VH-VL binders against Uncharacterized protein y4jR. Designs and how they scored, part 6

Target 1, 151 residues: Uncharacterized protein y4jR, of Sinorhizobium fredii (p55518)
Amino acid sequence: MKTLIVEDNPKKRASLVEYYSSEFPSDDLEVTSALISGLRVARDTKPEFIILDMTLPNYSPDENKGSRIELMPFAGREFVMRVNRMSIKTKVIIVSMFETFGVAPRLITLNSLDAELRDRYPNVFVEAVHYSQAQADWKTAIKNARLSLDR

## First folded at step 20 (VH-VL)

Design u5 (from t1 with heavy chain N107H)
Fold by OpenDDE, last read:
Structure u5 (fold): chain C 151 residues (1-151), chain A 123 residues (1-123), chain B 107 residues (1-107)
Amino acid sequence: as target 1 above (151 residues)
Amino acid sequence: EVQLLESGGGLVQPGGSLRLSCAVSGFTFSSYYMSWVRQAPGKGLEWVSAISYKGGYRYYADSVKGRFTISRDNSKNTLYLQMNSLRAEDTAVYFCAKSPFRYGSEHLYFDYWGQGTLVTVSS
Amino acid sequence: EIVLTQSPATLSLSPGERATLSCRASQDVSSRLNWYQQKPGQAPRLLIYDADKRATGIPARFSGSGSGTDFTLTISSLEPEDFAVYYCQQRGYWPPTFGQGTKVEIK
C-alpha cells in the first residue's frame, strides 16, 4: 500500500514517519511538506492512505535558511476537498497539533472541522485527531484507519 | 565507494523499444530515491523519471509520460527504465542518478551519477 | 516549469583566475538550487546543494551563494581540472529542471 504523509513540522513529521514505518513496514511511504506538493503527489500517484496536517504552507518551506512562510490554518480542509474532486480511491486522516483554528470571530475547533469533513466528504475523509507527543491517541487513530483499508 | 553502472543503450528505430538497467553498489540501494536523467548530444541535462525507495511512487517528465516506465529491483540493486514508442528526440545519454534522501519527491537532487548509456533513435 | 538561465554561455579563463558563474530562475526557488560539474565524456558531479552547501569531497575553492532567483557559483582559483561545463538545477518547483550550462574553458 502507498501512504502519503503531508506534514510541514520536522519533529512531528519525523514522529509520524517513525511510527508508521515501524507499524507498517511493508507499506511504501512518501512524504511532502506542503499543500501543493501533497496534492501533486496525490494526483500523480494516487496513494491509498494519506496522513495530513491541517495547518500547512502552500509551498514547501526553506528548511535550510529558516525562512518563515505563511501557514494556511485550513489547508487540510482544502486538501480533502481537492482530493475528493480527483475521484481517487483514497482515505485521509487529519492529524493536527491544534485544537482551534482561525481568528476570532471565525474561530473553529478541530471537532467541528471533523464533523464538517465527515459530512461533506464521507468517501475520502476518515477523521481528524489531535496530535500530542504525550498521548498516543493519534497512533491508535492512524493504525485503525490504515487497518480498515485492508478490509 | 558509490558506483552506478548503466547498460542497455543502443540503436533503435522510431517506434521501437529499449530497456535500460543501472547496477548499483557502495550504498543501501533500497533506502534512496533513484532517477534517470538524460542528455541529448551536445545539449544540457533533462530529468526523465524518479522512483521511491520501495518503487511504489513513480514520477515522469511530461515528455515521456505514457511511454516510459521506471522500476527497480531492490534485491538485485538494479534500477530500470523501460522505453516504448521511442522518438528521435529521445536520443540521448541516459544517466542513472542517486538522490540523498529516502522520502520526498521534493528533494530531488542528485549526489551520485553513473557514466551513462547512449540511446540512439534513428531510422 | 521553472526555467534556469545560466550566464555566461562560455567563460574563458586561465588557471589561477577566479570564475564567477550565474544562474537565474524564472521564479523564486528559495535555496533549492544545486550545481553540477561535467567533464567531457564523464558523469555529472554534484558540487553544491541547497545554494551554498558543498557536497562531500568538493574542494573549498568551490562556493555557492544566492537565494530566490539569483544564484552564483564561484571558483576562487581555477585548477586545470576545473575546466568543464557547469549546470545549475532547481528542486523548488515540480518538475526538477536544469540550466543550459556554462562552459569554463582554458584561455
Scores: ipSAE 0.911, ipTM 0.950, lowest interface PAE 0.5, mean pLDDT 95
Fold by ESMFold2, look of step 20:
Structure u5 (fold): chain C 151 residues (1-151), chain A 123 residues (1-123), chain B 107 residues (1-107)
Amino acid sequence: as target 1 above (151 residues)
Amino acid sequence: EVQLLESGGGLVQPGGSLRLSCAVSGFTFSSYYMSWVRQAPGKGLEWVSAISYKGGYRYYADSVKGRFTISRDNSKNTLYLQMNSLRAEDTAVYFCAKSPFRYGSEHLYFDYWGQGTLVTVSS
Amino acid sequence: EIVLTQSPATLSLSPGERATLSCRASQDVSSRLNWYQQKPGQAPRLLIYDADKRATGIPARFSGSGSGTDFTLTISSLEPEDFAVYYCQQRGYWPPTFGQGTKVEIK
């Protein structure tokens, strides 16, 4: 199975890759660090499973600099919308370090984004879950989503 | 010692086909992205195609999309380029090139290169 | 696609002299600019990656600098084996692209 990880944070990305590679060593894994590169790979190669961050830069950060590039808090929502328009057979799970988004007084929770995306993009979007080093919930969510695709 | 050795070049007429091979040794082939890069006579370098470590992710320059197919056989440590519907502008030395990474096609660069094989497309 | 413009087209210098080669990108590529050397009849060789990092086995006389759109390769003291064409290559935007090359001739 072809799986794409879209994640800009180096430590979280390494954690996701380590977990996924150990759990599903037969899968062909690609990794991108930004919204635009993730969408290009999705369009051009049609991965069957996508593990996606909610907050991403438009372009990959320079790994050799302490980049303070602007992060888009709802990049994951835009990603799902665009992938849905591509009409490719794929399933997307969002794994986020944040549980709230936006600027006071208009904060949006991860749970409400999960509900929105399930309602609007039911054929593509699976679930949004919180990432934490201390918790295993995101590992279980990734595993269950991936296993549901087995034929 | 890293070695990349291309073969399969030659003279072919427009519309014809060729299959290039690149035999690899000196590193764990199945761990890295591989690419083909070409150089037309007297010209600079042009990236042609790249393939993921397991072969499932395949990328092509617009100039060859639909005509060329990249593949690999990890059990034989060999990279391939199937070239169909060849045109005069495909005339070049074709280099097999290694990237120093397993993931991240968006960051392609090439730490080791083969010596190249010449493809001539002429009527 | 990102266009890389190298200058000068040809650089004629004597052994022991300092060579300075320029590469300008059409858009900001941050530090994501690499340099390759290609001797006549040979494969390219990676010299510098990510603007200023020397590849393994590359002599200390080769150094790179720059960021954004303007980049420089410097050869501090030319040796006879440094006669070659030098190419810059960017990895900041898809797809990867190369400059047209600078030919270094040793007088």
Scores: ipSAE 0.717, ipTM 0.896, lowest interface PAE 1.4, mean pLDDT 92
Fold by OpenDDE, last read:
Structure u5 (fold): chain C 151 residues (1-151), chain A 123 residues (1-123), chain B 107 residues (1-107)
Amino acid sequence: as target 1 above (151 residues)
Amino acid sequence: EVQLLESGGGLVQPGGSLRLSCAVSGFTFSSYYMSWVRQAPGKGLEWVSAISYKGGYRYYADSVKGRFTISRDNSKNTLYLQMNSLRAEDTAVYFCAKSPFRYGSEHLYFDYWGQGTLVTVSS
Amino acid sequence: EIVLTQSPATLSLSPGERATLSCRASQDVSSRLNWYQQKPGQAPRLLIYDADKRATGIPARFSGSGSGTDFTLTISSLEPEDFAVYYCQQRGYWPPTFGQGTKVEIK
């Protein structure tokens, strides 16, 4: 199985890669760091499973120099929408470090985004889960989502 | 010592097919992205295709999409390029190139190259 | 795709002289720019990656600088073996692309 990780945070990305490669060593793993590059890979290679961050830069930052492009707080939502339009057989799980997005009074919760995406894109979107270094719930979510693809 | 050795080049007619091979040694083949880069006679370098460490992710330049297929056999430490529907403009030295990373098509630069194999497409 | 323009096309210098090669990108590629050396009939060799990092085994006389759209490869003091064609390559945007090359020849 081909799995794509789209994550701009180096530390979180490393954690995701480490966990996934350990749990599913037979899978072919690809990693990108931005919305556009993630979409490119999705379009060109049609991965069956995608682990996606909600907040991403549009283009890949220069990690070596520490420069970052503007982050899009709802990049993950955009990603899911665009992938859905591709009509590829894939499942997407969102793993986010944030529980709220936007600025008051227009704050949106991760849970509300989860509900929205489940409703709008049931064929592609699996769930959105919170990522923390202290909790392993995101690992369980990724594992369950991945295993569901084998059924 | 890292070694990349291309083979399979030769003369072929337009519309013909050719399969290139690249035998590698001196590194863990299955841990790195591999690419083909070509150079037309007297011209510069052009990236052609790339393949992920396990071979599931394959990328192609627009100029070769639908005609070329990149593949790899990690058990044999060999990279392949199947070239179909060859055109005169495909005439070039084809280099096998190693990338320094396991993951990420975003990290396509080439730390080791083979000597190349010449492909000539002519009637 | 990103177009890389190298200048000059040909650089004629003597051994011991300083060589300065330019590579300009049509768009901001951040620091995702690499330099290669190629001698006739030989495989390209990676010199610099990510704008300013020397590859393994590359002599200290080779250095890279720049970011965004303007990059420079500098050879502080040319050795006889440095006369070759030099290519820049970007990985900031898909697909990866190369410059047309700069030939460094003996004056």
Scores: ipSAE 0.912, ipTM 0.951, lowest interface PAE 0.5, mean pLDDT 95
Fold by ESMFold2, last read:
Structure u5 (fold): chain C 151 residues (1-151), chain A 123 residues (1-123), chain B 107 residues (1-107)
Amino acid sequence: as target 1 above (151 residues)
Amino acid sequence: EVQLLESGGGLVQPGGSLRLSCAVSGFTFSSYYMSWVRQAPGKGLEWVSAISYKGGYRYYADSVKGRFTISRDNSKNTLYLQMNSLRAEDTAVYFCAKSPFRYGSEHLYFDYWGQGTLVTVSS
Amino acid sequence: EIVLTQSPATLSLSPGERATLSCRASQDVSSRLNWYQQKPGQAPRLLIYDADKRATGIPARFSGSGSGTDFTLTISSLEPEDFAVYYCQQRGYWPPTFGQGTKVEIK
C-alpha cells in the first residue's frame, strides 16, 4: 500500500515514520513537509492512505536554517478538501500536536474540526486525533484506519 | 564501492521504443530513491524520472509523462526506464542516479551517478 | 519551475588560480542548492550539497556559499583535474532543475 505522511515538525515526522514503518513494513512510504508538496504527491501518485498534520507551512521549511516558518493553522482542512476534489480512493487521518487552532476569539477545537470533516468529507476523512509522546491513542487510530483498508 | 551501470541505449527511429537498464551494487538498492537524468549532446542536465525505494511512487518530468515508465526490480538490483513514442528531442545520454534518502522525493539530489548510455532518436 | 542562471559561461584560468562560479535562482531556494562537476565524457560528480556542505571525498579546495537566490562555488587553488564543467542544481521546489553550466578551462 502507498502511504503518504505530510508533516513539517522533524521530531514528530520521525516518530510517525518509525511507528508506521515498524507496524507496516511492506507498505511503500513517502514523506512531505508542506501543504503544497503533499497535495502534489497526492495528485500525482494517488496514495491509498494519508497521515496528515493540521498545521503546515505552504512550502517545505529549510531544515538547515533555524528560522521561523509561517504555519497555516487550517492547512489540514484545506488538504482534505482538495484531496476530496481529486476523486482519488484514499483515506486521510489527521494527527495534530494542537487541540485548538486560530486566534481568539475565533478559536476552533480539534474535536470540532474532526466533526466538521467527518460530516463534509466522509468518503475521504477518517478522524482527527491528538498526538503526544505520552499517549498511544494516535498509534491505535493510525493502525485501525490502515487495517480498515484491508477489508 | 557504489557502482551504477546503464545499458540498453542505441539508435532508434522516431516513434520507436527502448528499454534502459541500470545494474547497481555497493549499497542496499531497496533503501533509496532512484532517478534517470539525461543530457542532450552539448547541453545541460535534465531530470527525467524518479522512483521510490519499493517502486510504488513514480514521478515524471512533464516532457516524458505518458511516454516513459520507470520501474525497479529490487531482487535483481536493477532500475529500468521503458521509453515509448520516442522523439528526436529525447536524444541524450541517460544517467542512472541515486539519492541518499528513502523518503522525501520533493527534495531530490544525486550522490552517485552511472557513466550513462546514449540514446539517439533519428530518422 | 525554478530557473538557475550560472555565470560566467566560461572561466579561463591557470592552475593555482582561484575560481569563483556563480548561480542565481529565479526564486528563493533557501540553502537547497547543490553543485556537480562533470569532466568531458564522464558522469557528473556531487561536490557540494545544501549550499556549503562538501560531499564525501571532495577535497577541501572546493567550498560553497550563499542562500536564497545567490550562490557561489569557490575553488581556492585550481588543480589540473579541476578543469571541467560545473552545474548547480536546486532541490527546493519541484521539479529539480539544473543550471546551464560554467566551463572552467585552462588558459
Scores: ipSAE 0.712, ipTM 0.895, lowest interface PAE 1.4, mean pLDDT 92

Design u6 (from t1 with light chain Y93F)
Fold by ESMFold2, fold request of step 21:
Structure u6 (fold): chain C 151 residues (1-151), chain A 123 residues (1-123), chain B 107 residues (1-107)
Amino acid sequence: as target 1 above (151 residues)
Amino acid sequence: EVQLLESGGGLVQPGGSLRLSCAVSGFTFSSYYMSWVRQAPGKGLEWVSAISYKGGYRYYADSVKGRFTISRDNSKNTLYLQMNSLRAEDTAVYFCAKSPFRYGSENLYFDYWGQGTLVTVSS
Amino acid sequence: EIVLTQSPATLSLSPGERATLSCRASQDVSSRLNWYQQKPGQAPRLLIYDADKRATGIPARFSGSGSGTDFTLTISSLEPEDFAVYYCQQRGFWPPTFGQGTKVEIK
């Protein structure tokens, strides 16, 4: 199975890759670090499973430079919407380090984004889960989502 | 010692087909992205195609999409390029190239290259 | 697609001289610019990756600098074997693209 990870944070990305490749060693794994590159790979290669961050830069960060990078807090929502328009057979799980997005008083929770995306994009969106180095709930969510695709 | 050896080049008419091979040694082939890069006579370099370490992710330059197919056989340490519907502008030396990574095709660069095989498309 | 413009097209210098080769990108590529050497009748060889990092086995006389849109390859003291064409290449914007090359001729 072709699986795509879209994640800009180097440590979180390494953790996701380590977990996924250990649990599903037969899968062909690709990694991108930005909204635009993730969408291009999705369109061009049609991965069957996508592990996605909610907050992403538009373009891949230069990991060799300590520069500020503009992060789009709702890039994951944009990603899901655009993948849905592609009409490819894929499933997307969002794994986010943040549980709250936006600026007061217009704060949006990860749970409300999960509910919104399940309602609007049921054919492609599976769920959104919180990532923490100290917790394993995101590992279980990824595993369950991936296993559900064995049909 | 890393070695990449291309073969399968030759003279072909427009609209014809040709299959290139690249035999590799000196590294774990199944761990890395591989690419084809071409150079028209007297011209610069153009990336053509890339393939993931297991072969499932395949990428093509717009100029060759729909005509070329990249593949690999990890049990034979061999990279392939099937070229169909060849055009005069496809005339080039084709290089097999290795990237130093397993993931992240968005970051393609090439740490080792083969010596190339010449493809000439002429009527 | 990112266009890389190299200058000069040809650089004629004597052994022992310093060579300075320029590459300008049409957009900000940060540090994601590489340099290759191609000797006549040979494959390209990676010299510098990510603007300023010397690839394995590359002599210390080769160095790279720059960021953003303006990059330089420097050969501190030309040796006879440095006669070649030099290409810059960007990574990180799809697709990867190369400059047109700078030919270094040793007088």
Scores: ipSAE 0.743, ipTM 0.902, lowest interface PAE 1.2, mean pLDDT 92
Fold by OpenDDE, last read:
Parts: structure tokens; C-alpha cells; sequence
Structure u6 (fold): chain C 151 residues (1-151), chain A 123 residues (1-123), chain B 107 residues (1-107)
């Protein structure tokens, strides 16, 4: 199975890669760091499982120069929408470090986004889960989502 | 020492097929992205194709999409390029190139290169 | 695709002289630019990656600078073995692309 991780945070990305490669060593793993690159890979290679961050830059940040680029708080939502339009057989799980998105008065919770995406894109979207280094809930969620694809 | 050795080049007619091989040594082949880069006679370099460490992710330049197929056999430490429907403009030295990373098509630059194998497409 | 334009096309210098090669990108590629050296009949060799980092085994006389759209490869003092063609390559945008090359030849 081909799995794609779309994550811009190096530490979180490393954690996701380490966990996934350990749990599913037979899977073929690809990693991108931005919305556009993630969508490109999805389109060109049609991965069956996608682990996606909600907040992403449009393009990969310049990690070597320490440049900070603008992050889109709802990049994950856009990703799911666009992937859904591709009509590829894939499942997407969102793993986010944030529980709330946007600015007042239009704050949206991760749970709200989860509900929205489940309703709008039931064929592609699995769930949104919170990422914490101290908790393993995101690991369980990823594992369960991945295993469901073998059924 | 890292070594990349291409083979399989030769003369072929337009519309013909050819399969290139690249034998590698001196590093853990299954841990890195691999690519083919070509150079027409007297011209510059052009990226052709790339393949992920396990071989599931394959990428192609628009100029070769639908005609070329990249593959790898990690048990044999060998990279392949199947070239079909060859055209005169495909004439080039084809280099096998190693990338320094296991993951990410975003990380395609090449830290080691083979000496290349010449492919000539001519009637 | 991103177009990389190298200048000059040919640079004629003597051993011991300073060489300055330019690479301009059609769009901002951040620091995702690399430099390669190619001698006649040989494989390309990575010199600089990510704009200013020397690859393993590359002499200190080679240095890279720049970001965004303008990049420079500098050879502080040319050695006889440095006369070759130099290519820049970007990975900031898909697909990866190369410049047309600069030939450094002996005067």
C-alpha cells in the first residue's frame, strides 16, 4: 500500500514517519511538506492512504534558511476537497496539533471540522484527530484507519 | 565507495524500445530515491524520471510520460528504465543518479552520478 | 516549469583567478538550488546543495550564495582541474530543472 504524509513541521513529520514505518513496514511511504506538493503527489501517484496536517503552507518552507512562510489554517480542508474531486480511491486522516482554527469571531474547532468533512466528503475523509507528543491517541487513530483499508 | 554503473544503451530505430540498467554499490540502495537524468549530445541536463526507495512512487518528466517506465529491484541493487516508442529527441547519455534522501520528491537533487550510457535513436 | 538561466555562457580564465558564475530562476525557488560540475566524458558531480552548502569532499575554494531567484557559484582560485561545465539545478518547484550550463575554460 502507498501512503502519503503531508506535514510541514519537521519534528511532527519525523514522529509520524517513525511511527508509521514501524507499524507498517511493508507499506511504501512518501512525504511532502506543503499543500501543493501533497496534491501533486496525490494526483500523480494515487496513494491509498493519506496522513494530512490541517495547517500547511502552500509551498514547502525553506528549512535550511529558517524562513517562515505563511501557513493556511484550513489547508487540510482544501486538500480533502481537491482530492475528492480527483476521484481516486484514497482515505484521508487529518492529524493536527491545534484544536481551534482561524481568528475570532470565526473560530472553528477541530471537532467541528471533523464533522463538516465527514458530512461533505464521506468517501475520502476518515477523521480528524489531535496530535500530542504526550498522548498516543493519534497513533491509534492512524493505525485503525490504515487497518480499515485492508478490509 | 558509492558506485553507479549504467548499461543497456545502444542504437535503436524510432519507435523502438530499449531497457537501461543501473547497478549500484557502496550504499544501502533500498534507502534512497533514485533518478534518471539525460543529456543530449552537446546539450545540458534534463531530469527524466524518479522512483521512491521502495519503488511504489514513480515520477516522470512530461517529455517521457506514457513511454518510459522506471523500476527498481532492491534485492539486486539495480535501477531500470524501460523506454518505449523512442524518438530522435530521446537521443542522449542517460545517467543514473542517487538522491541523499529516502522520502520526498521535493528533495530531488543528486549527490552521486554514474558515468552514463548512450542511447541513440536514429533511422 | 522553472527556467534557470546561467551566465555567462562561457568564462575564460587562467589558473589562480577567481570565477563567478550566475544562475537566475524564473521564480522564487527559495534556497533549493544546487550546483554541479561536469568534465568532458565524465559524470556530473555535486558541488553545492541548498544554495550554500558544500557537498562532501568538495574543496573550500567552491562556495555558493544567493536565495530566491539569484544565485552565485564562486571559485576563489581556479585550479587546473576546475575547468569544466557547471550546472545549476532547482528543486523548489516540480519538476526539477537544470540551467543550460556555464563553461569555464582556460584562457
Amino acid sequence: as target 1 above (151 residues)
Amino acid sequence: EVQLLESGGGLVQPGGSLRLSCAVSGFTFSSYYMSWVRQAPGKGLEWVSAISYKGGYRYYADSVKGRFTISRDNSKNTLYLQMNSLRAEDTAVYFCAKSPFRYGSENLYFDYWGQGTLVTVSS
Amino acid sequence: EIVLTQSPATLSLSPGERATLSCRASQDVSSRLNWYQQKPGQAPRLLIYDADKRATGIPARFSGSGSGTDFTLTISSLEPEDFAVYYCQQRGFWPPTFGQGTKVEIK
Scores: ipSAE 0.914, ipTM 0.951, lowest interface PAE 0.4, mean pLDDT 95
Fold by OpenDDE, fold request of step 21:
Structure u6 (fold): chain C 151 residues (1-151), chain A 123 residues (1-123), chain B 107 residues (1-107)
Amino acid sequence: as target 1 above (151 residues)
Amino acid sequence: EVQLLESGGGLVQPGGSLRLSCAVSGFTFSSYYMSWVRQAPGKGLEWVSAISYKGGYRYYADSVKGRFTISRDNSKNTLYLQMNSLRAEDTAVYFCAKSPFRYGSENLYFDYWGQGTLVTVSS
Amino acid sequence: EIVLTQSPATLSLSPGERATLSCRASQDVSSRLNWYQQKPGQAPRLLIYDADKRATGIPARFSGSGSGTDFTLTISSLEPEDFAVYYCQQRGFWPPTFGQGTKVEIK
């Protein structure tokens, strides 16, 4: 199984990689840090499973120089939409640190985004779950989603 | 000490095929991205292809897509490049190159290089 | 793809002199720029990665600077073994690309 992680936060990315590589050591794991790089990898390599952040920069950040990068709050939604257009056999789970996105007056909840993506892209989108360092719910969600692909 | 040793180069006619190998030692092969980079005679360097640590993710330059195939055998510490439908413009020294990271095509730079093997495509 | 333009094409200097090499990117590659040294008939060698980080085993006389589109490799005092071709390489955008090289030759 080829799995792609798209995550810009170094700490969260490390946690995702550590968990996934430990739980599924036989899988081939790739990691990107931005929307465009994630989409490129998806297009070129057609991973079967994608773990995706909702809020991402357009291009990869410069972690070493501390460059200010603009984050797109709905990058994950755009990612799912664009991947769906690729017509590749893949499943996407969104793991987000935030429960609310956007700016007033157009604030959207993670649950609302989950419902929208389930409705619009049922062939690609699995679910959106909240990421917390204190809770392991995101681990369970990733595991269940991954195991469902073995069937 | 890290060592990369390319082999398989030679003279081939246009439209022909050739398979390059790169034997590595001095590091855990299965933990790193590997790439092929080529250099035409008297010219600069051109990235050709890259492969992830387990070999599932493979990337190619547009100039070689559909013609070249990168692969690896981690049990043998060997990187391969199958070259089909060779063209005159494919003439170059082909270098095997190691990257310092396990994950991420975004981290594609090269901390160690082999001496290269010459591929000449000519009628 | 990103085009890297190196200047000058050839730099003629004497041992002990300071060498300054330039690499300009067609787009902002942040700090994802690397420098390599290549001597005739030899494998390239990594000198600098991520714009200003010296690779393992590289002498202190080599240094890199810059960010965005303009980068510089500096050799503070040239040693006889430093006369070679130098390439810059970016990984800020796909695919990775190299500059055309700068030849540092003995005057």
Scores: ipSAE 0.911, ipTM 0.951, lowest interface PAE 0.4, mean pLDDT 95
Fold by ESMFold2, last read:
Structure u6 (fold): chain C 151 residues (1-151), chain A 123 residues (1-123), chain B 107 residues (1-107)
Amino acid sequence: as target 1 above (151 residues)
Amino acid sequence: EVQLLESGGGLVQPGGSLRLSCAVSGFTFSSYYMSWVRQAPGKGLEWVSAISYKGGYRYYADSVKGRFTISRDNSKNTLYLQMNSLRAEDTAVYFCAKSPFRYGSENLYFDYWGQGTLVTVSS
Amino acid sequence: EIVLTQSPATLSLSPGERATLSCRASQDVSSRLNWYQQKPGQAPRLLIYDADKRATGIPARFSGSGSGTDFTLTISSLEPEDFAVYYCQQRGFWPPTFGQGTKVEIK
């Protein structure tokens, strides 16, 4: 299976890659670090499973340098909407370090985004889960979502 | 020692087909991205195609999309480029190139290159 | 698509001289700029990756610098084997692209 990870945080990205490649060593794994590069890979290669961050930069950060880059707090929602328009056979799980997004006073919760995306994009969106290094909930969610694709 | 050896080049008429091969040794082939890069006579370098470590992610330059197919056989340590509907502008030396990474096609660069094989498309 | 413009097109120098090669990107690629050497009739060889990191086995006389849009490859003291064409290549934006090359030739 072709699986795409879209994640800009180097430490979280390494953790996702380590878990996924250990759990599903037969899968062909690709990694991108930005909204635009993730969408390009999705369009061009049609991965069957996508592990996606909610907050992403438009363009990949320079991994060799520390720098601030503009982060789009709802990039994951944009990603799901754009992938849905592509009409490819794929399933997306969002794994986020954050449980709230946006700027006050209009903060949106991860649970609210999960409900919205399940309602709007049921053909492509599976769920949104919280990421923590100390907890295994996101690992279980990724595994269950991936295994459901084996039919 | 890393070695990449291309073969399969030759003279072909426009509209024809060729299949290039690249035999590799000296590294774990199945761990790395591979690419084809070409160089027209007297010209610079142009990236043509890339393929993921297990072969499922395949990328093409716009100039070859729909005509070329990259593939790999990890059990034979061999990279392939199937070239169909060849045009005069496809005339080039084709290099097999290795990237030093398993993931991240958005970061393509090439730490080892083969000798190249010449493809000439002429009527 | 990112255009890389190299200058000069040809650099005529003697062994022992210092060579300075420039590469300008049409857009900010941060540090994601690589350099290759290609001798006549041979494949390219990676010299520098990510602006200033020397590839395995590359002599210390080769160094790279720059960030953003302006990059430099320096050969501190030319050896006879250094007369070749040098290409820059960016990895910051899809697709990867190469400069047109700078030929370093013996004067």
Scores: ipSAE 0.733, ipTM 0.899, lowest interface PAE 1.3, mean pLDDT 92

